# Ledger of designs, part 1: VH-VL binders against b7j9k3

Scores and structures below are computed, not measured.

Target 1, 255 residues: b7j9k3
Amino acid sequence: MTTEPGDRAWVLHHYPYGDTSLIVELFTRTQGRLGVLAKGARRARSALARIEAGRPLWVRWLGRGELPVLAQAEELGPFLPLNPLQNLSLFYVNELLLRLTQRRDPFPDLFQVYEETIDALCSEPGEGWYLRRFERRLLENLGWAPDLAHCAECGRSPDAASSEHWLYQAAHGVFCRAHAPDAAVAIEAAALVWLRGAMQTRSMPVWNSSLRRCLEQELLVHLGGRPLESRRLLTAYLRRTQPAMTIQKREEHSE
Structure headers, positions and changes below count from the first letter of each chain, unless a header shows other numbers; antibody chains aren't numbered by Kabat.
F, E and O stand for the ipSAE by ESMFold2-Fast, ESMFold2 and OpenDDE, each averaged over both directions (binder to target, target to binder). V2 = 0.75 x the mean of E and O + 0.25 x the DockQ between their complexes.
[cut] marks letters that were taken out.

## First folded at step 1 (VH-VL)

Design c01 (framework fv_clesitamig)
Fold by ESMFold2-Fast, scan of step 1:
Order: structure tokens, then sequence, then C-alpha cells
Structure c01 (fold): chain C 255 residues (1-255), chain A 121 residues (1-121), chain B 110 residues (1-110)
């Protein structure tokens, strides 16, 4: 609930509509994802000219129908210009919300995680622990998160002190080595413990790639197997800008 | 610019341990990549043996390779090593080291020239 | 383990021909584009051609293309050149470990 008939929101996407207007996909705190018509937003000197992804907004709209009209949009924080990698990470997070959530389904916990993810993204080089946290929280909010605390076959728990690799199977959960399924991805036991929230850390020194692979496969189950456009763009960007054809050095949050 | 070079013995006797080294240059070891070992028996296809994360903290092996293969990294020398124990004639192959392009992807963008290892008495 | 079957195992074609090679995965949990294609000429290491099923690697001629998703994938050479005589391999990285390769398709120029 708010004191005024408005809401906190972030722009996920916008595209032209008619000669001078935009259709804007918003992610709101209390209403979930919401599509709105921003009339005249593409006109010179429009009051709605600053509707951009990566900006926190307070918004007000008119109507309860399928495409309400955006009546007001006010900036709630500073604009932080993003480098290309930060921008691609933002597009990735926004693409996940656009493809996997429905309009008018509120996720206040996920909204908070989204805000924390954007804050971390703006202060970090682009890739990092915050994307793995967002992916996990997204799956939890949608009811798709696997049980990472127990082997799906025998109930044994991963031990963070162990060097044992576990097996992650999208849509099915995790398995100890003795019960490994035919199609799975290896992941460190410590990574599973970290992802469950048992370790409070803002960095992932060893497991980022293994976690990314497992979580991307889980998300792909719900994307119909169709790849994310943001990941295609990331690969193209890295190949064009990195003469060694490798991902940039992982930079971790310093204490 | 990126180069991978395998080195090791061309001939090993049955029951011995084969040790191969891959020396890399043209990229940072801390760039978040994996290094894999792939072999190819004469006239046969490609067979993945194992992969190690650049930090040395994560290593994976093919099922047949478990207990026989050990992959390690020496960051100070820009080297990855493969040890294959208890070799037999079936281990005669060209051995390649290959870089995993993105640490979550699993495809190999750069390959060494390959080194032929023959197992015979 | 995911098994990859390539078809045909051998083909002979003329310069200028359109050549199609298929790679079929035995497992279908859900669709995935985690498949790459390699070219190997005699006495040389494999060379990456296509990654993520359809993305052309930098420096690879545009006559090569990849398509498909899930269990069925295709490598196409739109107009075959003499230098394309080689063995072609598909590789999956959807299920790991292990990474698995197809059996290879040998392309000869007549």
Amino acid sequence: as target 1 above (255 residues)
Amino acid sequence: QVTLTESGPALVKPTQTLTLTCTFSGYSISSGYYMGWVRQAPGQGLEWMGTIYHSGGSTDYASWAKGRVTISVDRSKNQFSLKLSSVTAADTAVYYCARDYYDSSGYFDYWGQGTLVTVSS
Amino acid sequence: DIQLTQSPSFLSASVGDRVTITCQSTQSVYSSNYLSWYQQKPGQPPKLLIYDASNLETGVPSRFSGSGSGTDFTLTINSLEAEDAATYYCQQYYSYPPYTFGGGTKVEIK
C-alpha cells in the first residue's frame, strides 16, 4: 500500500506506439509488472521524456484496464550512466522479468531484490554474485526453486567443507554423486550451501561459473528452451571487445 | 595471440603414468575460464577427458577417467598438467589441451597443436 | 550421458554444392542451444566454427551456418569450397560432466 494512489517502479522495457507515444513495461512494488501507455512521451519537451531503464520512478496511472495511461512519472534517484557490461546485465535481469512474470502479479520481495541487484550492478563492473542471488530469488518467487539442501534421491545434505561435486539437474533438483542422473551439471557443495543463504557474502571467489550454468539451465526450462537475447548480445560484445576471446577478469567486491 | 602448447613423452610403456603439460600465453589466468583435455585415437573421434577451473579449485573428469586422470594447474608457470596412470595400448592418441571460452559455456575456442602419445612396449 | 549421432558419417560433394550435416541428441529434457561445431583438417587441431547452435565464430567464412535447438541440430555449408575438405564434429555442453562429441562427418571434395 501507498499513502498516494501511486507506486514505486522501474522501467523494464519501452517501445514506440503511434507517432509520439510509448508503451512502457513497468515493474512496480505493489502491482507487479504493469504495461502502460505513455502518451506523447516521444515529443520534444515531454514531461515523460526521462522514462528509461535503470531509473527508479514514482508513477501514477489512470484506469484499471489492460493498458492504463501513465499520468505521472517522477525520478526517485540519480541517473547513473552504465558501461556496456553493466547495461547488458541490466537487460538480462529485465529480460528475465519480462519473459517469466505475468502482468499484475505482485512480488514485493523480488522487487526489493531487484533494487538491490541494480544498486550492486551500478557499483560493480557488471557480472557478479548479485545476478546469482537475483536468479535464485526469482525462481523462489515463481515457485520453481529446487530443494538445494537434500539429495533428491537419498536426502543427504551438501557439506560446505567438502570438495565433493554434486549434480544439478534442472527441474529435478540436486543429487549426490552416488545418485547422479544421466543429464546433469556438476556443482561444488559449497556453492549450493552459499546459494541457500547459509553464507552471507557479497562475493563468490570460486563458483560463479558453475552457479551461473546451473541457474541458467533452470531458467531455460521455463523459457521453453529459447535462449535469452541478452546473453547472445553479451557473447557478441565480449568477442568483439576482447582480443583473447574470453570473458573479462572477474572483479570481486573488496572489503 | 592466444597460444596453447602441449609437451610430454611421445612413447610410454604399458602400466606407466603419462604426464603431459599445456603451456598457455596471451590471456590472464584470472579471467574466469576453464582448461580442458581432449584426446583422439588414430582414425577416431574426439573424446573429452577432463576440465579444470583456472584457480585449480574445481576439476571434473569423464567417468572412465576417474581414478586414472589427474589435472592440475601451476599458475606461476602458466601451465596445466594431465597425468594418466596405468596406461594401455587403448590410450594411444593425440592429446589436446583446449580453452573453454566462457566459464559457463563449455565450448572450446582455442586448441593446442596436439601431441601424439604412443603406448607400446 | 548425452549421446550425439551425426548424419551422414561420410559425404562426397563438388565445389559449389550446398552441404548439410545433422547432429541428434538422445536426450530431451527441454530445449537447449548448448551445442557447438568444429572443423578438423588432417594433421591439425579442431577449429571452432559455430557456438550456441547458430553463432558464427569470428574469422569463419559466412558460408558456414548452424541451426536447430533441443535435440536436432544442423551445420550447413552454403557453397562448398575445396578448403572445406575436413571432418566436422558437433559437441554438447548442456549436460556436464561429461562433454560429449558426435562421431564426426567426413566431407570429401570430388
Scores: ipSAE 0.007, ipTM 0.520, lowest interface PAE 9.7, mean pLDDT 80

Design c02 (framework fv_clesitamig)
Fold by ESMFold2-Fast, scan of step 1:
Structure c02 (fold): chain C 255 residues (1-255), chain A 120 residues (1-120), chain B 110 residues (1-110)
Amino acid sequence: as target 1 above (255 residues)
Amino acid sequence: QVTLTESGPALVKPTQTLTLTCTFSGYSISSGYYMGWVRQAPGQGLEWMGTIYHSGGSTDYASWAKGRVTISVDRSKNQFSLKLSSVTAADTAVYYCARGEYWDYGFDIWGQGTLVTVSS
Amino acid sequence: DIQLTQSPSFLSASVGDRVTITCQSTQSVYSSNYLSWYQQKPGQPPKLLIYDASNLETGVPSRFSGSGSGTDFTLTINSLEAEDAATYYCQGYYDSSYYTFGGGTKVEIK
């Protein structure tokens, strides 16, 4: 229990409340997600730091209830303006946390993963490895990650040096070709080995689209089948700004 | 090739604060890594002290270390540091700095270690 | 409190032998698989051998393997070589305390 509230936090979302205030969804290190009332935050002379997604804050709040008042907010890092695709990736990461975690459920490890993901997002435009890492770590932190080291039916292990494709089925794990259900998604053995850590490079592998599909399907199981708004917006953005033939290329490398 | 080098005093008196620094060579402190301190008393096993995210924004400490240990990052110098307050003879150990990979939480790169003796 | 218990604490074996070291945790490691194995030779820092319970680190000989999940883990050396004389440590990652090392297993060649 928090008796003396104060913490490092990130803004996941905010929306107007009354004429001058905001309700803010924070992701905090010690309290997990926390909803707070930022009274007067939309005033020109507010004492609170600017409340924006992608900004690290030190915060202090009053009360332990479901909607405590934000008493202090100070910016802990520089403002880094994001391009539209970087902003959609941030929205995606934040939407996963808003949909899959509960208020007052702390995950200090997931907090560190989130910080790493934001840093990578700002530093490596166009590279999506940080999203695959976030997705894996989110599933692991929530206790939802399947065993990727063994075929779910026969126990055989993927070999990164092999050109063999394995198959992934959300909620059931991975399968060698001989034992895979018909509905499973193809994934390279090297991709499974990389995701488990054996080929640790901080670069977008050529099979990233396979990893993206498999991890997205796993997450969708836990989202109740309702698609993410961030994915709908990404698709709409790419459709409007790029010819149809380039949508897949951009989505694979900059989601 | 990445190397880590510990530096600091070899001898510290009881009740003083021990300060050790770890310097990265061949690689800048970057995203996706955490940095940790692990010590080993003579003839004993490995004991984790704490870790810090590369940006300095998040720290984790062993239960016994809370209140005694502070870990910090100075990215401009490519360094991270350990401060251990109120030392006693029980703090005599080889101190290692190590880089952890976030994919597996294992420590893949280690410094050579520096022996610190607490004696009056 | 979290404790990792290694068994045995000491092991003496001959070149060519199969060696097995176990690591038992008082509570599950995070995600049931965040357990690493290290090799330490006298006067040297630890060297990562196995991560994520069963994944072999780059440059580590294939005679080393890891298995297990949750609270029970095993490191196996299928055919012991003279250079394998060392102390071996398991290390778990946990959400409450983050990191815990086992007490170590000293492997000597006969």
Scores: ipSAE 0.000, ipTM 0.435, lowest interface PAE 15.2, mean pLDDT 80

Design c03 (framework fv_clesitamig)
Fold by ESMFold2-Fast, scan of step 1:
Structure c03 (fold): chain C 255 residues (1-255), chain A 122 residues (1-122), chain B 110 residues (1-110)
Amino acid sequence: as target 1 above (255 residues)
Amino acid sequence: QVTLTESGPALVKPTQTLTLTCTFSGYSISSGYYMGWVRQAPGQGLEWMGTIYHSGGSTDYASWAKGRVTISVDRSKNQFSLKLSSVTAADTAVYYCARDLYEDFWSGFDYWGQGTLVTVSS
Amino acid sequence: DIQLTQSPSFLSASVGDRVTITCQSTQSVYSSNYLSWYQQKPGQPPKLLIYDASNLETGVPSRFSGSGSGTDFTLTINSLEAEDAATYYCQQYYSYPPYTFGGGTKVEIK
């Protein structure tokens, strides 16, 4: 039994402050995002647990206002070693929270989904369904999710058994073929049905690429069209480590 | 380096099932990539047939291919396979396997196999 | 399904010429510019040249460029070289499935 005035939290971002301290962006269970000053965190033999993304912490802070002091930080679980692609996916999820949520707005459902997303990222790397679920649940928690159950024009519902493609338009919702706008992404009716129930699934969706396109367009509306740094780094990483076949120089300068 | 190699029969009789296999080297099949099959009839353009996710949990097929095409993955052999049933002379083509980029980054097919010519005749 | 029409279907040009190939979509490939260009030489598989309408793939010569948005896209070869004799294909991935390819443009060198 305890009545400690602390919280479960995850590190979204940190940066150096002064000679030995960090400013840390936390995602907490009961307070939402919270910025804190971690005094002496960069000193050897600091009393604070290591401050890194991907580490669950129990934290206690002191002070009101914009930047309270991190008084206690204890690791709640082992650090999970992440490969570069897993780290980029974590950066992506953290970047969405940093850009789209405000400090001190609690989202206990989103906090739970975040923890489940980290767990799935570690146990099922490369599967991607948990990123689509996170994106959908993020939009729902922020009040930005469009109605996927009815055509925005006629109210007709998608039928998962139908092979009919529906059209998704960011900020406007979904449309059946008869009422489709001229600027929309095609998506299977079954994908819309899956996405409505995404919180309840842990299986790979059949339409991951279609879902990714629709959710990407929706998120970009709320990001003001400004690209995500995590996506830029992912592109650079893939190009560097997995280059496409190239036209050889000798062909262009051949004798 | 990444390489894709198609293998299978060069000649198939009408009504039989064509089976082609794509073998990958230079990367792990569990790296989050999609794999597609594209064919090209002699002197004609490119025609997409279907795509599978590396885990084998997601497949998409062209409308004409539904009921005739099955794509599957064998992670232990680092292979993707295509089965096309009830072949006719219209299925004579060069068959390519091709890799899409990572699931979160969509930029078309970046690596292609060398292609294998399949002729359907008696 | 989005259909792609390439024009011209065939062209013959001299080394040093500027060559333009167009790809027209029946539906808008809006804002995301989800269109790629491929080069296919006789007896070889296609090779990716351009992705997201205007991004040059690694190792592709800078004389190749892509432009356009919505329904109209262009592949340009600035100063054609002899090794550029090939068939060029556009491909959309905005509306999937299916993937859709253009009919191809065969470029021959005089």
Scores: ipSAE 0.013, ipTM 0.527, lowest interface PAE 7.8, mean pLDDT 80

Design c04 (framework fv_clesitamig)
Fold by ESMFold2-Fast, scan of step 1:
Structure c04 (fold): chain C 255 residues (1-255), chain A 122 residues (1-122), chain B 110 residues (1-110)
Amino acid sequence: as target 1 above (255 residues)
Amino acid sequence: QVTLTESGPALVKPTQTLTLTCTFSGYSISSGYYMGWVRQAPGQGLEWMGTIYTGSGSTDYASWAKGRVTISVDRSKNQFSLKLSSVTAADTAVYYCARESYGYDWSAFDYWGQGTLVTVSS
Amino acid sequence: DIQLTQSPSFLSASVGDRVTITCQSTQSVYDSNYLSWYQQKPGQPPKLLIYDASNLETGVPSRFSGSGSGTDFTLTINSLEAEDAATYYCQQYYSYPPYTFGGGTKVEIK
């Protein structure tokens, strides 16, 4: 092509606009989040590929300003239908991006992590480690990740071989037992070591409950204390459909 | 800092409806927390009554409580309430409101109110 | 509903002693650690000590520890202090609803 922008993108959200169009929130490789007008997208035989979350697209847009027009959208590969729990995990990841990132703010590393997370969600449903990794990498890319290598008060380092509990305080970092403030959450030293190297690990950690609690508290600080709609929907779904739960079911569905 | 405070009548007559309110501070409950009611008869153990998710108003109840207990939320006041109908002397207890651990859908109760003693007598 | 049996229902011990309280579930659940422990002093609300069988809650002294999985769980106080006189309760959340509590273990100092 000559000079028109084109990019790999994912649909985070869309909603109707006018009689036949959609406003689409895209997550793009080179431009970050981008809002576009998909004119005529709801018409029969639209030239644009199907616009829905979980589908990778190659896109081209035209125009400057806040709402460029989506000129091309082509499917980059076959899409496998997601079950309800996979869809809720996708909604969770997309909701984090919608709430915590701004339009036109590129994060190419985070884009790669997003694609890896969707791939793992499809190939390893219920494992959950990829959601903990996504959360950590999101915080890192936004400059919000706490130092997990040293006690915030004394500088001591967690030892993965130790059975010692450490304490995690959202927005403040980690503390050894002697220096923990009242508002901190207990976490295994080995979990902190795992989280620092999460990208090299592709399996469920035994500390999933502790990690989920700590990361959720950290994210909620940046959400202004307002919880995620995807979490509400997940819990409502699980309480209705799975009233008695084992550790496996809880880990599978508690992302 | 998170605090929970129960309020309501100290004395209720048999057959009446008991209404208790829990006021939450330190974080807005309109955001979505699991809040429960637990009671304790004098000299006895703890008994869970029900839980509400404050974001949607969805509720779960103990089997004996279905049909007698209603839990609801008032987001504008950071409050959730318990209504227990057709009370008897067996409902005499200290009533606690409690929050399920933060970001953990089915876990332990990490913050508790001080408890309010309700006596059912004629 | 899952029943939780605590043993002993009462114990008397001296400051400095190591105390163990057990909680046994009537149902075997697959590698479940969904069990918490609470401390309740007279006239006070319960205080969370341990969650997920072995995780120590923030602000709880390190002399408290939890262990076990499946159907058998223990709360240990490594060196009993005078302020530990209380009733201790286990609670399960691996079969919900309902949440269920153990009958309690009263710990007396002297």
Scores: ipSAE 0.000, ipTM 0.403, lowest interface PAE 14.6, mean pLDDT 79

Design c05 (framework fv_clesitamig)
Fold by ESMFold2-Fast, scan of step 1:
Structure c05 (fold): chain C 255 residues (1-255), chain A 121 residues (1-121), chain B 110 residues (1-110)
Amino acid sequence: as target 1 above (255 residues)
Amino acid sequence: QVTLTESGPALVKPTQTLTLTCTFSGYSISSGYYMGWVRQAPGQGLEWMGTIYHSGGSTDYASWAKGRVTISVDRSKNQFSLKLSSVTAADTAVYYCARVDEYSYWYFDLWGQGTLVTVSS
Amino acid sequence: DIQLTQSPSFLSASVGDRVTITCQSTQSVYSSNYLSWYQQKPGQPPKLLIYDASNLETGVPSRFSGSGSGTDFTLTINSLEAEDAATYYCQQYESWPPYTFGGGTKVEIK
């Protein structure tokens, strides 16, 4: 019986329901992920026909429970069409939220980071730093971030000015060379300083690939070891369309 | 067309240091990938030795190779080099340099033709 | 180190046969699909066939396919051709170092 308040939201996914309707998975500022029923959205000239991923919305819904009815959806900004690589990055970010968060579990900090990530996808060439930032902030918001400031065994801190490599083990944290377990993977000290937010750069760093691997391994722990569909599609797309791509071209298009 | 070409001595005496060079052609390596070295003893399987990032700032070695293997990069010549110290007959093998696909989790997407090195007096 | 065991180490088959090669990891790890397959013909370098357990590399014939996850992976050749006589290797990249290869499976044509 209660009326739900309006909120800022983004579409993560939608699928057909009934004859003319959609179920829409929203990521909202105040309610977290929210599933809503968009009645008649698949009818020609529906007011709800422009519900799609990558657009900021102001939404209002009615009713309680798992599938409230979407009463209103208004676009909050100009439409900027995404290229295929930007769309795959959006799919990746959305897939992480769909797989790792629960409906009705709010993360206002993560919502802000999501908005900043989509803005960066539209305005910055290529991929990289904003996806790594999103991954870091996602782990932090979910309470899964490892301590990256100290060796898990001895407490020694990485020095960004040093060329020494540290070692990272998903679910366990970072280790200096003397204390690293056999399963740990190498990572630059500067990458760890960046990941903690103590150093910021928007340029593609030489250690971005190390960050990408370590963060993906960390996320996969929480995904139950099931691979990400978005990564599979991105890899297949790049190989099919650009099999002779150099590292410079890949960095322009895909980190 | 991007190719990798190994070069170095075909014969090395026991206890000497083996030095092999991998030359990247058809593309500048100054902003390139990780490069690895993989060897294959006659009639045996593939054995990874080590990998280096194009800047030379990041190296990884197989556990048996630590202390014996050094991999380096010379960006001005588009070259990666492998130095293997104190060789024995067990080091007789075909040596390959190979590019690691950086964004797709480090499988080898491009290989050199290989160079046979025989360790014998 | 993660150890990879290939089965069988050797097989002989006829053109048109369906061939299956298995790769088994000694460790169950979080990343279920960081495994690739290579084909090596005598006197030639290895050639990438399959990456991420099931993705076909560009230019590789569709008769090759990969499947599996976790600790058990399979390479299948749906209809063997004479040109497929080679040694096949699996490789894991779950650990950043070290990378490990399976012992290889030699496929001969009758």
Scores: ipSAE 0.006, ipTM 0.441, lowest interface PAE 13.0, mean pLDDT 79

Design c06 (framework fv_clesitamig)
Fold by ESMFold2-Fast, scan of step 1:
Structure c06 (fold): chain C 255 residues (1-255), chain A 123 residues (1-123), chain B 110 residues (1-110)
Amino acid sequence: as target 1 above (255 residues)
Amino acid sequence: QVTLTESGPALVKPTQTLTLTCTFSGYSISSGYYMGWVRQAPGQGLEWMGTIYHSGGSTDYASWAKGRVTISVDRSKNQFSLKLSSVTAADTAVYYCARDPSYYEFLTGMDVWGQGTLVTVSS
Amino acid sequence: DIQLTQSPSFLSASVGDRVTITCQSTQSVYSSNYLSWYQQKPGQPPKLLIYDASNLETGVPSRFSGSGSGTDFTLTINSLEAEDAATYYCQQYYSYPPYTFGGGTKVEIK
């Protein structure tokens, strides 16, 4: 029997439990996802730091079962205040982790990428390249990333200098034009090279739309067909803040 | 809150290039919107032509449109434009511009449309 | 390219009727419901009614609803009103472009 020494963690999700407590889904550096009971976390003078997505914590927990008790939570680093769109992007990233990773399965490299993604989200909120990087690294860490260096049929390598289209098929990999299956996404060779090795902070994809489609298709293979809640909330938010339908309804004079 | 207005010629001769512009009113371009062009030949259904991300860095075109269609953004004028080269009578249609409020670069459906502009291709 | 077939191409119904129209894909919309429904009245641009197969756009009357997944999608008008006379189009946006529209269903009121 040992007490866990403590860990760096981020809140992925939380919900009320009883009158004063929270059940919290953490993403930890050394233990992966971890569900914990935060007793008294909703009390006005709780000893625990504020439990909220987007805030890094140092945590310690007690127990080895499915729902250990959160014994300590301290704030780490400065708070990064997020606007509504930044919060929705964070919810998207958090939802991918909640849906695709298992509790107690550590991914220290993915943990670092997660922290870099939050940093980029705060500093470059409109760019989106960091979401493509997170998606690719998530697939790599889960063992689901296809080989992008060779045609799955003949072994030929894509060259960034070539203007020839390559074809991407989720769950099967990439194909040169001669060996492409009928139902595949066209993608530039340079975009495949970027996915394979040119993922650096502030790097932009050569063909962003094709990269987005390929990565989304790959993720959907593993999401089991259930829609993402983050997508529903994002679309509702965007439509509410720009009420174009209200203008069209007024123009109809439907009295 | 948001309106889109198409502008351009009503009549174009065969083999010429058609240029249409879409102007935004009531909002500036923001980080999360795709903008697209959809056309409708007289008595026919809707045909998607292409989309562009508001930054201009990402474009998608219908298969037939590749090599004939270019969509571009001018953020300083709050406009995006369509160029369609080598027009024929088959390009006679009402042309609509539309907005898709995509944030994660997912399409979410086009919620704002221009009123449409009829373009006739004849000699 | 994914093709969408709408059925019926035309229907005529009375105020108060329940109307359903279907949209069928030639290919499975893989584990996804990325399909929207639009209403178009003569001389007007299309108006978004439903997005992501089942979500009602803001400002759209609650009598409209969408359902379905994979290859089979349905738009329902629970109690038809005179103002609902229009052509209805589905559109898929999951796979690579083109983001294809269905052929349309014309709804006329008796």
Scores: ipSAE 0.142, ipTM 0.635, lowest interface PAE 6.4, mean pLDDT 81

Design d01 (framework fv_dupilumab)
Fold by ESMFold2-Fast, scan of step 1:
Order: C-alpha cells, then sequence, then structure tokens
Structure d01 (fold): chain C 255 residues (1-255), chain A 121 residues (1-121), chain B 112 residues (1-112)
C-alpha cells in the first residue's frame, strides 16, 4: 500500500477489532472524518497504544480505500484525565461529529472550532458556553444554520437591549412575536445576538437554558429524531451520582 | 538503567514548608509524565500529584490542592513538589514515579527509593 | 472519586500453592479505547512499590509468567499460579482512569 500524507487528527471513537486491533474513527484537519484500522493497538507496548479520544494526534495511514491501515500516530499535546462530566461532554461533541458529518468530507474551520472546544472544556470545566458555540458553528459549517438576524416573515431584527422574547423554530429560523408559528419556542433577543456575534462573551447568563433547547431542537432535525447516546449516559450518570437533583437541575448544572 | 532519586524530606512543624526533588536518569525525562505518591507510616499508597511531560498539565489530590505545587525542570531532569501549609497528616514517605507516557494516567513503571517527610510539633 | 476495594486484606499461602487477590472499583474502569485502566503493584518490606501488571492484564518487564491479571469493568483479579518466598509483600491495585488516581487498601501476602 501507498503511504498517505500525514495529518493532524483527533480520535472520535474506537472499538475492538480482532484479537489485538482497533477500528478508529478519526476527525482530521484536511480529510474530514476517516475510519482506520489500528493493527495491534490493544497491545500495551504498541506504537499505536496512544489512540484515545481527547488526544490531538499527528497521523499517517496506508491506502486510499475504505478502512486504511493506521501506520503512525504521534501525540501532539497532553492527554488530560477527564472527570466523568468532562468525558461525557467530550463524548457529546464527538457523537455530533460522528452522526452529522460524512467520511472524507473536510471542514477545516470546524476542525479549528473542535480544537478550541476541547481546550475550553479542559480549561473551563462546567462553564458550558463552548458547547453552545460548538453546536452553532457545527450547524454553520454544515450549511444548516438558519438566519438569526431577521424575522423569517417580516425581516425585523432582534435588539439585544430589548427584553422582548423572540421565537425560534427548528428548520425555519426566528420570528418576532407577531409572526411566530404555534410550534416556536421562546428565546431572548440577547441569546440570538450572542449566537451571531462570534460568541465572544464567555460567561453565559440565565438564557443559556433556552439557547440550549433551541440548538438541541435544531440538531435533532438533522439527527432524524433519534436521541443522542451521550445524553442517555449523562442522565444515567447524574441519576447515579446526584439522585436528589431533578433532571432539569442536573442538566443545567452539568452543561 | 532508569533511576529516580528523591531528596528534600525532613522534619517540619505544622504550617511549615518543604520542597522535594526527584532526579531522573537513564531515560528521556521530558518524554514522560511524572507522579508523586505518598505512604503514611503503616498505611497504604496515596496518589498526591502528577505532571505531564511538557509540564503543561498538573493534577492534585483534593487533600493537597492549594497547598502543594508540582513542577519540573526538563533541562535538569528534575521533578519538584513544593509543600506549603504542612499538616500532621502529610507525614509520609514520598515516592517519585515515572509514568509510561508523556501524558499522565497510564501506569507507573519505575519508582524512586522515597524520601521521608515528618510533620510534628 | 473512584473507590478501590481489595479482598482479602491478609493472604497466608503455602509455597508452591496458587494465590488470588480480588480488586473491585466503584465504577467501570473500561475506557472507550478498550483499555481497563487498572494496574497492580507489589511492595516488598522496606522497598519501593514495583509494577507487576498494567492495563488489566499485561505483565511488566521482568515479571515472571506465574503472575497474571484478568477482569474488566469493575471486577479484577491478580493470580499467582505458584507462590514463591520472594512474592511476600503488599499488593495494591490502582485505577488511573480519572483523577484522583486511587489505590486499593492493599493485600498482605505471607508465607505459612
Amino acid sequence: as target 1 above (255 residues)
Amino acid sequence: EVQLVESGGGLEQPGGSLRLSCAGSGFTFSSYAMTWVRQAPGKGLEWVSSISGSGGSTYYADSVKGRFTISRDNSKNTLYLQMNSLRAEDTAVYYCAKDYYDSSGYYFDYWGQGTTVTVSS
Amino acid sequence: DIVMTQSPLSLPVTPGEPASISCRSSQSLLHSNGYNYLDWYLQKSGQSPQLLIYLGSNRASGVPDRFSGSGSGTDFTLKISRVEAEDVGFYYCMQALQTPYTFGQGTKLEIK
């Protein structure tokens, strides 16, 4: 087989294959998602033993077809042992990429946002703003983001200084109160401005919960309505470790 | 031959400070995460702190967080543990250990001989 | 924090007989990468700990093949097929899946 050029990559997922190998789902800078066979990776002394989610890698593979062989993987940064909530947030981000992007479809801008999201997750655990940023940037990079600058019916613009609630409907965009369909959900004008304004404000006010709801509904349209495994695991974890909390309070505290 | 040699232990009063050192040889020091593990007299092993190969990531047990600082000087092949606000419960033999990778969290393949810290009034 | 529980805490064994030590974790140590982040260490009297088994089942360099590790998730076992006098000491399991890294309370293996 022909050795392919090297690339910067992250592990999204992997699972055992055969007696000693892994099939690894990579997110690469220049090739998009790429599935590779990491031969002998489950042997602890293997050169490929560093294959783990949450680790930046420089990788080389053999072949251009389906399931090329991983020839080299070099760690480019520290692997931070994540607490369970950080690990579940990482799984969530990775699951979105696994379900919503195609193999061999590059998104260099999304790759940069992914790296920024993992960095923020590690440096600012529990803040959550980086998950909202990732969700919005994912939709934008995939061409699925609705226009948030104008009412879909009349073209009026949200004013962040106003206390007026706007309405959001997945797949349709935003609406002023006068033109909102019955299925639309309330969202603060300030939340819409934050989403449009490159997400420069890192501290998220009380409207974070409405923003999370709207982005989740938008993502569900593209996920075919199937629930995310990462959300199921988050609920199970919070039930086990924080049984006195309500589900809504657990989710607000954790994300 | 991989060797880890600890020093800097001694007797200190509560509220005092000590700085432990661990000199590594026989391996590329900067390529491996390093760890401090302690053992109180007659008791089991307790993880204290770890640092990545580059020094960019540090981790601490809750019992020492805010009081102890782990650091390394890769040009001198030396790991440090700065211990401030010492308590009687910090009395232990402190072991330096080498991780398998430059990131922490795998396993400790080599250990030093230990250095004894005694905190008493 | 992940709590590691060893059993038995004291294990007297006749030389040449097998020995088995159990280690249980309060949550799964199986990572999505397929590794169980559980290691076994031996500390002989007056000596530093030494690595025996890493990542569940792999013998460290220089460790005799009479030592083996098994298990996955929350239940792990260290086995010695034929105990020798040199095996006396405290055995510790450790999880490195997440910080804080935690050790079991230790098992003292003694010759009868």
Scores: ipSAE 0.000, ipTM 0.377, lowest interface PAE 21.6, mean pLDDT 81

